VHH binders against EKC/KEOPS complex subunit cgi121 (cgi121). Designs and how they scored, part 138

Target 1, 174 residues: EKC/KEOPS complex subunit cgi121 (cgi121), of Schizosaccharomyces pombe (q9p7j3)
Amino acid sequence: MILPLFPETQVHVFVYENVSNCAAIHEQLISQNPIYDYAFLDAATILYKKQVYSAIIRALEDRRDEQMKTKTIHSEVILSLSPKTEISSAFRQFSMTKKSKNIVVVKIDSKLTEEEEFERLDKLVEGNRVEFSDEELQKLIDFKVLKKNYKLDPSTLENPLASILSSIALRGYS
Key: E = the ipSAE of ESMFold2; O = the ipSAE of OpenDDE; V2 = 0.75 times the mean of E and O plus 0.25 times the DockQ between their complexes.

## First folded at step 15 (VHH)

Design zd11 (from zb52 with T57I D101S; framework vhh_7yz9_2; at its last look DockQ between E and O 0.76; V2 from the best seeds 0.78)
Fold by ESMFold2, look of step 15:
Structure zd11 (fold): chain B 174 residues (1-174), chain A 120 residues (1-120)
Amino acid sequence: as target 1 above (174 residues)
Amino acid sequence: QWQLVESGGGLVQAGGSLRLSCTASGFTFSSYRMGWYRQTAGNEREWVALITKSGRIDYADSVKGRFTISRDNAKNTVYLQMNSLKPEDTAVYYCTARLYSKYGPTEDYWGQGTPVTVSS
């Protein structure tokens, strides 16, 4: 997919459920294996497609402006999901862990079609691919985790989208 | 052949001030985004402040209003003025120099660090 503000940047997003090898993937990420150069997110933290796209846009804006805090565009997406500037908190809260069961995977600057990128990723992830859609994400979310990560009040849980997107867009301006 | 040399760390009482300096050599200083990170024992490095080649500045939430980053391109030096220091600011502070392309960072240089201890 191509974002209007970044027309030369190809982005792919995949969702996997029932992933059996998150521990193995995590070890490869720790070792900085370049084959695993994706953002691996815990799907329990993601409720909306727009949540992911907003974090991607924020990361790309910081890259454009030479204000990235992390080493890669993919790690910057993970930071950009957080309402706070602390890197370790963002990774703890949003990144896939060894115990994750469902994941959202982001590739930025892909030189491959969606089908080609999927074929590559499918060799790495042992799980069932599902559609990247609000319907599928809603089945995988943990609302207790979402509420904690974004400090959502009971009054906003019915319509949390605007609060979440505002947190992503305005990080660092508070 | 490049170097980043931090100085100015030490022991200070809570509420006090320190000024860190980082002097660069072996690369074109004015072309790099400069930054400060810090690390406590057993933890990952955390971002503190940055200043771009064009002079844009940003700070971590935990230091806003207390720390000031600046650069002097004539002296190839970046500074971190740290005021109102708290025990939580105790860490090893690392200077960084980062060069960007349109695809992101292409060079990422790190100093050896200067320890800062803030006692109560």
Scores: ipSAE 0.695, ipTM 0.887, lowest interface PAE 1.4, mean pLDDT 91
Fold by OpenDDE, look of step 15:
Order: C-alpha cells, then sequence, then structure tokens
Structure zd11 (fold): chain B 174 residues (1-174), chain A 120 residues (1-120)
C-alpha cells in the first residue's frame, strides 16, 4: 500500500494468528538476521489499523527529519507506537515476544508486491494469515495490555482511538 | 578513517553538573546528525539527545529540561551539558553520528563511550 503523505514509500502490513514459532523469530531478531527485516508487533497491543498507520507515519516523519531514535525504520515503528520516549519501554510494550501468539508484521520500503512479500514472509512465520482490519484486530487485542500501554481511563475509553492517536502524535511533547 | 572521541565523563554528586564533548574526524561532520546515547550494563542503549545537521534538537523525556545538546561544526564537536544530575543518569555515554540516505540504509558511527557516575 501507499500512504498519502509518503507516496514513494511502499508499505505492507500483515496479521498472523496462532503463530507457533514466535520464540524462533525472536531469536532471529536478537541476532539481527537481515532476512527478518520487519517490524514484529504483538497483536495483543494493537486495536486499530490507524494505530499502526500512525506509528508508521511517525517513523517515516522521523526518518524524513533525520530524527530517528532507533537503528532501523522498523524499530522506529515500534518506538512510534509508544507514548514514552524510552526505546526499551516501547519494545516491552509493543514488540513481539517469545510468548506471543498473534502478531502484526510491518514492512517499510518494500520492493515487492503485497503477494510477493507475503510469500517471503510466510516462509518465516508459522501461523495463519488474517485480514489486516479493525474487525480482526479486535479479536486479538488484550484490553488490559492496551489500557496499561496508553494509560486509558474511563474518560478516554469513550474514544480509545483518539486517545491512542494523541499519545502517538504527542510523544515527547509536554 | 572516521573517529569519534568522547570526553568529560567522571564522578559527580547528585545535583551536580558535567559537560561532555565529542570530537569527530574522518568524515564530513556538518552532514551528519549528531547525538548522545547512554547504556548501563546488561541493558540496551537509550537515546538521550539528538541534533540534526539543520540544528533541530530532540531530548528523551528523562533528561528534558536538564540536559542541553549543541554542536560546533567549525570544531567538529558535539556537546552535552548535563545539569541537575541524578543517580539514574549513571551510565556510559556514547557519541553517535548518523548519515541519512534517501534510498539506502543509514550510516552510523559510534564513539567508545565515556562513563558518568552520579552518586547519591
Amino acid sequence: as target 1 above (174 residues)
Amino acid sequence: QWQLVESGGGLVQAGGSLRLSCTASGFTFSSYRMGWYRQTAGNEREWVALITKSGRIDYADSVKGRFTISRDNAKNTVYLQMNSLKPEDTAVYYCTARLYSKYGPTEDYWGQGTPVTVSS
């Protein structure tokens, strides 16, 4: 897909459920295997497509402005999901773990079609691909985790999307 | 060959101040985003402060209002003024230079680090 603000940057997002090899993927990420050049997110922390898109846009803006805080555009996406500026906190909050079962995978600067990218990624992930939609994400979300990550309270829970997007957009602002 | 050399680290009491310096050589300093990261044993490096080639600055929340980053392109040097230091600021501080490419990966250089210890 193409984002309106970044027409020259191709982005793909995939969702997998019932992934059996997250531990193995995690080890590859730790070893910085270039084949695993993706952002691997825990689906339990993602509620909306716009949440993911907002993080991607924030990461791309950081790159454009030469203000990336992390090593790669994909790690910057993970950081961009967090209301906190600490990298370690962002990864603990949103990154796939060895214990994850459902994941959201983001590819930035893809040179492949969505189908080609999927074929490549499908060799790495042992799970079932589902549609990248709010409906499917809502089935995988852990609301306890979501509330904790974004410090949602009864007032902000009336419109969680607005609160989440504000947190992402205003990260680093006081 | 490129080089980043940090200086200014040491032992200081809580509430005290230090000024770190990082001098670069072997690359076009003015083209790079400069920054400071810090790391404690067993943990990942955390970003502290960044300053782009255009002079745009970002701070981590934990140091905002206390630390000030600046650069002198004529001296190929980036500075980190650290005021109101806290024990949790104790870490090895690393200078970094990053060159952004439009169509390729970024190019990163790192110094060897300078230790900062803040006692209670």
Scores: ipSAE 0.888, ipTM 0.940, lowest interface PAE 0.5, mean pLDDT 95
ESMFold2 (binder alone), look of step 15: mean pLDDT 84; pTM 0.839

Design zd2 (from zb52 with G55S; framework vhh_7yz9_2; at its last look DockQ between E and O 0.93; V2 from the best seeds 0.85)
Fold by ESMFold2, look of step 15:
Structure zd2 (fold): chain B 174 residues (1-174), chain A 120 residues (1-120)
Amino acid sequence: as target 1 above (174 residues)
Amino acid sequence: QWQLVESGGGLVQAGGSLRLSCTASGFTFSSYRMGWYRQTAGNEREWVALITKSSRTDYADSVKGRFTISRDNAKNTVYLQMNSLKPEDTAVYYCTARLYDKYGPTEDYWGQGTPVTVSS
């Protein structure tokens, strides 16, 4: 996938359910193993495709403008999901943990087709791939977690998309 | 060999001010995005402020309106003016220099850090 504002940047997004080896993946991320150079997100925190795309766009804008706060574009995606500028809380809230069951995986600057990238990723993740769609994400979300991460109240919970996207776009301006 | 040397840290009472300086050598200072991070005991480093090579600035939520980052390319120096200091600002402050290509940071230099303690 090519985002219109970033025509030279190929992006792939995968969703896995029932992942049995998140602890092993987490160990490799801590060790900074370059084979694991992806953003691994906890699917319990992701309700919409647009949520993920907005974070990717924000990270790419910050890279373009030389304003990244983290060391890699993938870690910047994790920060960009957060309404706050604090790096540690963004990772605690959105990143895959040892206890995660379902994950969303983002690859930016891929030189591979979607199928080739999937074949590589599938060697790393022990779980079942599902479609990256709002329908599948809705099955994996934890609404209690979503509400807490974005401070959604009853009026916002009816249609939370605009509130969530505003939080991502306007981080640092309020 | 590159170097980043921070100075200006110390002990100050809440509500006071400090000015941190970071002087660079061994690289073309004007080509780098400069920044400040801070670290409290037992925690990860957190971003505080940045200033691009074209002098655009950005600040963490917790310091916006109180801290000002600036640079003087003639002196190879970046500054952090810290006003209205709070005990929560107590940390070791690190100066950073970052060079970019189209794929992101290619060089990422860190100073040794300067301690700042803000007493209640």
Scores: ipSAE 0.756, ipTM 0.909, lowest interface PAE 1.2, mean pLDDT 92
Fold by OpenDDE, look of step 15:
Structure zd2 (fold): chain B 174 residues (1-174), chain A 120 residues (1-120)
Amino acid sequence: as target 1 above (174 residues)
Amino acid sequence: QWQLVESGGGLVQAGGSLRLSCTASGFTFSSYRMGWYRQTAGNEREWVALITKSSRTDYADSVKGRFTISRDNAKNTVYLQMNSLKPEDTAVYYCTARLYDKYGPTEDYWGQGTPVTVSS
């Protein structure tokens, strides 16, 4: 996939449900295993494709502007999902944990086709791949977590996407 | 051999001010994004303030309006003016220098850190 504003950057996004080895993946991430060069997100915190795209774009903008706060573009994606500037908060809110069951995996600057990248990633993730769509994401979301992460209230819940995108785009500009 | 040396840390009362300095050597200072992070025992480092090679600045929400980052390329030095300090600002402050290419950071240097303690 190519983003309109970043035509030279290839991005792939995958969704897995019923993942049995999140704990093992998490350990590899902690050890900074380069084979796991992805952004691993907890699917319970993701409601829209545009939420993921918005975070990716924000991360890419940070890279372009040499204002990355984290070590890697993938960790920057995780930070970019959060309305807060704290790195620890963002990871706590959106990153895959040992207890996660469903995950969204983002690869930036891929040199492989989507199918090739999937074959590579499928060796790391023990779960079922599902379509990256709003429909599938809606099946995996935890609305309690979503409401907490973005401080959604009855008024903003009327249009959650707008609120989420605003939070991402305007992070640090309040 | 590259080096980042922080100075200016110490003990200060709440509401007080400190000015941290970080002097760089061994690399082309003007090409690097400079920044300050802080860390408390048992926690991950958090970013505090960043300044690009074009002197564009960014601040964490917790310090915005109180801290100011600046750089002097002629002196290879980055500064952090910290005003209205709070006890929660207590941490070891680290200077960082980062070089970018189109894919992201290629070099990442860190100082030894300077402790800042804010008493209530």
Scores: ipSAE 0.901, ipTM 0.953, lowest interface PAE 0.5, mean pLDDT 95
ESMFold2 (binder alone), look of step 15: mean pLDDT 85; pTM 0.851

Design zd3 (from zb52 with G55S T57I; framework vhh_7yz9_2; at its last look DockQ between E and O 0.92; V2 from the best seeds 0.85)
Fold by OpenDDE, look of step 15:
Structure zd3 (fold): chain B 174 residues (1-174), chain A 120 residues (1-120)
Amino acid sequence: as target 1 above (174 residues)
Amino acid sequence: QWQLVESGGGLVQAGGSLRLSCTASGFTFSSYRMGWYRQTAGNEREWVALITKSSRIDYADSVKGRFTISRDNAKNTVYLQMNSLKPEDTAVYYCTARLYDKYGPTEDYWGQGTPVTVSS
């Protein structure tokens, strides 16, 4: 996938459900295993494709502007999902945990086709791949978590996408 | 051999001020994004303030309006003016220098840190 604002950057996004080895993946991430050079997100916190894209774009902008707050572009994606500037808060809110069951995996600067990247990632994730779509994400979302993460109230819940995107885009500007 | 040396930390009362300095050597200072992070025992290091080679500045929400980052390329020094300090600002403050290419950071340097303690 190519983003309009970053035509030279290839991005792949995958969704897995019923993942049995999140704990093992998490340990590899803690140990900073380079084979796991992805952003692993908890699907329970993701409602829209545009939410993921917005976070990716913000991370890429941070990289372009040499203002990344985290060590890697993938960790920056995780931070970019959060309305808060704290790194620990963002990871707590949006990153895959040992107890996660469904995950969204983001790869930035991939040198592989989507199929090749999937084959590589499929060796790491023990779960079922599903389509990266709003429909599938909607099946995996935890609305309680979503509401908490973005401080959604009855008024903003009328258009959650707008509220989420605003939170992402305007982080640090309020 | 590169080096980042922080100074200016210490004990201060709530509402007080400190000014941290970080002097760099061993690399082309003007090419690097400079910044300050802070860390408390048992927690992850958090970013505080960043300033790019073009002097673009970002602040964490917790320090906006209170802290000011600046750099002097002629002196290879980055500063952090900390006003209206709070007990929650207590931490070891680390200076950092980061070099970028089109794919992201290629070099990361960190100082040894300077402790800041804000008493109630």
Scores: ipSAE 0.915, ipTM 0.960, lowest interface PAE 0.5, mean pLDDT 96
Fold by ESMFold2, look of step 15:
Structure zd3 (fold): chain B 174 residues (1-174), chain A 120 residues (1-120)
Amino acid sequence: as target 1 above (174 residues)
Amino acid sequence: QWQLVESGGGLVQAGGSLRLSCTASGFTFSSYRMGWYRQTAGNEREWVALITKSSRIDYADSVKGRFTISRDNAKNTVYLQMNSLKPEDTAVYYCTARLYDKYGPTEDYWGQGTPVTVSS
């Protein structure tokens, strides 16, 4: 897909459920294997497509403005999901871990079609691809995790989208 | 050969101040985004502050209002003025220099670090 503010930047987002090899993927990410140059997110932390898009946009804005805090655009997406500036907390809260079961995978600056990128990613991820949609994301979310990550109180849990998007957009301003 | 040399660290009482300096050589300093990170024992490095080549500035939430980053391109030096220091600010502080292209950082230089200890 193409984001209007970043017309030269090709982005793909994939969702996998029942992933059996997160530990192996995690080892490759630690070793900085360039074949695994994606943002691997724990789907238990993602409720909305707009949550992911907002983090991608924030990361791209920080890249444009030379204000990235992490090493890669994909790690910056992970940080950008967080309401806070602490890098370690963002990774602990949003990144895929060895124990993750469902994942959201983001590729920024892809030179491939969605199908071509999927074919490469599918060789790396042992799981079932599902649609990147609010319907599928709602099946995979952990609301306890969501509440903790974004400090949602009971009133915001019934309509959390605006609170979540504000947290992403306003990080560093309060 | 590029260099980043930090100085100004040490032991200070809570509520006190320190000024860190980082002097660069071996690259075109004015073209780089400069920054400070810190690392506490047993933890990963965390971002503290940055200043772009056009002097846009950003701070981590934990230091905003207490720390000030600045740069002097004529002296190839970036500074971190740390006021109202807390024990939680105890860390090794690293100077960084980043060069960007449209895909992100292409050069990512790190100093050796300068330890700061804030006693209660």
Scores: ipSAE 0.738, ipTM 0.901, lowest interface PAE 1.2, mean pLDDT 92
ESMFold2 (binder alone), look of step 15: mean pLDDT 85; pTM 0.845

Design zd5 (from zb52 with Y100F; framework vhh_7yz9_2; at its last look DockQ between E and O 0.87; V2 from the best seeds 0.83)
Fold by OpenDDE, look of step 15:
Structure zd5 (fold): chain B 174 residues (1-174), chain A 120 residues (1-120)
Amino acid sequence: as target 1 above (174 residues)
Amino acid sequence: QWQLVESGGGLVQAGGSLRLSCTASGFTFSSYRMGWYRQTAGNEREWVALITKSGRTDYADSVKGRFTISRDNAKNTVYLQMNSLKPEDTAVYYCTARLFDKYGPTEDYWGQGTPVTVSS
């Protein structure tokens, strides 16, 4: 897909459920294997497509403005999901862990079609691909984790999307 | 070859101030985004402050309002003024220089680090 604000940047997002090899993927990420050049997110922390898109846009803006805090655009996406500025906190909150079962995978600057990228990624992830949609994400979300990550309370839970997007957009602002 | 040399670290009491300096050589300083990161033993390196080639600055929430990053391109030097220091600011502080293209960082240089210890 192409984002309106970044027409020359191709982005692909995939969702996998019942992934059996997250631990193995995690080890590859730790070793910085270039084959795993993706942002691997824990699906339990993602509720909306717009949440992911907002993080991607924030990361792309940071890259454009040379304000990236992390080493790669994909790690910057993970940081961009967080309302906090600490990198370690963002990764603990949103990145795939060894214990994850459902994941959201983001690819920035893809030179492949969505289908080609999927074929490549499918060799790395042992799970079932599902549609990247709010409906499917809602089936995988852990609301306890979501509430904790974004400090949602009864008032903000009336419109969680607005609260989440505000947190992402206003990260670092007081 | 490139080099980043930090200085100014040391021991200071809580509430005190330090000014770190980082002098660069071996690359076109004015083309690079400069920054400071810090790391404690057993933990990941965290960003502290950044300054772009145009002079735009950004700060981690934990240091905002207390730290100020600046650069002098004529001296190939980046500074970090640290005021109102806290024990939790204790870490090894690293200077970094990063060059960007449209896809992200293409060059990434790091100093050897300067230790900062803030006592209670």
Scores: ipSAE 0.870, ipTM 0.936, lowest interface PAE 0.5, mean pLDDT 95
Fold by ESMFold2, look of step 15:
Structure zd5 (fold): chain B 174 residues (1-174), chain A 120 residues (1-120)
Amino acid sequence: as target 1 above (174 residues)
Amino acid sequence: QWQLVESGGGLVQAGGSLRLSCTASGFTFSSYRMGWYRQTAGNEREWVALITKSGRTDYADSVKGRFTISRDNAKNTVYLQMNSLKPEDTAVYYCTARLFDKYGPTEDYWGQGTPVTVSS
């Protein structure tokens, strides 16, 4: 997919459920293996496609403006999901862990078609690919985690999208 | 050949102020985004502040309103004015210089760090 404001930047997003090898993937991420140069997110933290796209857009804007706080565009996506500027808490709350079961995987600056990127990624992830859609994400979300990560109150949980997107867009105020 | 030399750290009482300086050499200072990070024992480095080559600034939530980053391109120096210091600001502070292309950082230089201790 190509975002209108970033027309030369190809982005792919994949969702996997029932992933059996998150521990192995996690070890490769710690080792900074370039084959694993993706953002691996815990799907329990992601309810909407727009949540992911808003974090991608924020990361790309910070790259354009030379305001990245982390070392890579993929790590910046993880930070950009957070309503707060603290890097360690953003990774703790949104990144895939050894115990994750379902994941969202983001590739930015891809030189491959979606199908080609999928073929590459499918060799790395032992799980079942599902559509990147609000319908599928809703099945994988943990609402307790979502509420905690974005400090949502009971009235916001009926339609949390606007609150979540505002938190991503307005990061830097507390 | 490049160098980032931090100074101005030390011991200060809570509520007090310190000014950190970082002087650069061996690269074109005016072309780099400058920044400060800090690290407490047993934890990852955390971002504190940045100033772009055009002078735009941004700050971590925990320091906004208390810290001010600035740069003097004629002296190849970036500063961090730290006011209303709290014990939680105790850390080693690192100066960083970052050069960007369209894909992100291409150069990322780090100083050796200067310790700051804020006593209660």
Scores: ipSAE 0.760, ipTM 0.910, lowest interface PAE 1.1, mean pLDDT 92
ESMFold2 (binder alone), look of step 15: mean pLDDT 85; pTM 0.852

Design zd6 (from zb52 with K102R; framework vhh_7yz9_2; at its last look DockQ between E and O 0.91; V2 from the best seeds 0.82)
Fold by ESMFold2, look of step 15:
Structure zd6 (fold): chain B 174 residues (1-174), chain A 120 residues (1-120)
Amino acid sequence: as target 1 above (174 residues)
Amino acid sequence: QWQLVESGGGLVQAGGSLRLSCTASGFTFSSYRMGWYRQTAGNEREWVALITKSGRTDYADSVKGRFTISRDNAKNTVYLQMNSLKPEDTAVYYCTARLYDRYGPTEDYWGQGTPVTVSS
């Protein structure tokens, strides 16, 4: 996928359900294995495609403006999902953990087609690929987690998208 | 043979102020984004503030309104003015210098850190 503001940057997003090897992937991320250079997100925290794209856009804007807070563009996506600037809390809240069962995986600056990137990623993830769509994400979300992460109240739970996107876009401007 | 040397840390009572300095050598200071991070024992480093080569600044939520980052390119120095200090500001503070190209950070330098202790 090509984002309008970043026409030279190829992005792919994949969703896996029933992942059996999150602990092994997590170990590889800690060891900084370059083969695993993706953003691995816990799908329990993601309700909308636009939530992920907004975080990607925010990370790319910070890279463009030389304002990244983390070391890689993929770790910056994880931070960018958070309404707060604290790096450790963003990772605790949104990153895949050893206990995760469903994940969203983001690749930025891909030189591969979607299917070529999938072929590489599929060697790393032991799970079932599903469509990156709001319909599939809704099946994997934990609404208690979503409400807590974005401090959603009853008035926003009917249409939480605007509140979530505002949190991502406006972080640091309060 | 690059170097980042932090100074200005120490002991201070809550409500007090400190000014941290970080002097750079061995690279073109004016080309780098400068920043401050901090780390408490047993925790990962957390971002505090940054100042781009053009002078734009940004701050972590926990310090906004109390801390000010600035740079003096003639002295190869970045500063962190820390006002209204709280016990939770106690940490080792690290100066960073980061060089970007079109794909992101290419060089990422860290000082050895300067301890700051804020007592109640």
Scores: ipSAE 0.690, ipTM 0.889, lowest interface PAE 1.5, mean pLDDT 91
Fold by OpenDDE, look of step 15:
Structure zd6 (fold): chain B 174 residues (1-174), chain A 120 residues (1-120)
Amino acid sequence: as target 1 above (174 residues)
Amino acid sequence: QWQLVESGGGLVQAGGSLRLSCTASGFTFSSYRMGWYRQTAGNEREWVALITKSGRTDYADSVKGRFTISRDNAKNTVYLQMNSLKPEDTAVYYCTARLYDRYGPTEDYWGQGTPVTVSS
């Protein structure tokens, strides 16, 4: 996939459900295994495709402007999902954990086709791939977690997407 | 051999001020984005402030309005003016220099850190 604002950057996003080896993946991430050069997100925290895209765009903008706060573009995506500026908070809120069961995986600057990237990633993730769509994400979301992460209230819950995107876009501008 | 040397840390009372300095050598200072991070024992390092090559600044929410980052390319030095300090600002502060290409950071240098302790 190519983002309109970043035509030279190829991005792939995958969704897995019923993942049995999140703990093992997490250990590889901690050890900074380069084979696991992805952003691994907890699907329980993701409600919309545009939420993911917004975070990706924010991360790419930070890279473009040399304002990345984290070490890698993928970790910057995770930070970009958060309304908070604290890195630790963002990772606690949105990153895959050892206890995760469903995950969203983001690859930025891929040199492979989507199918080739999937074949590579499928060797790392023991789960079932599902479509990256709002429909599938809605099946995996934990609304309690979502409400907590973005401080959603009854008024903002009427249009959660707007609130989420605003939080992402305006992080650090309050 | 590149080097980043921080100075200016110490003990200060709440509400007080400190000014940290970081002097760079061994690389083209003006080409790097400079920044300050801080870390407490047992926790991850958190970003505090960044300043790009062009002088654009960014701050963590916890320090915005209180801290000011600046740079002097002629002196190869980046500064962090810390005002209205709070006990929660207590940490080891690290200077960082980062070089970018189109894919992200290609070089990432860190200083040894300077401790800041804010007493209540």
Scores: ipSAE 0.889, ipTM 0.945, lowest interface PAE 0.5, mean pLDDT 95
ESMFold2 (binder alone), look of step 15: mean pLDDT 85; pTM 0.853

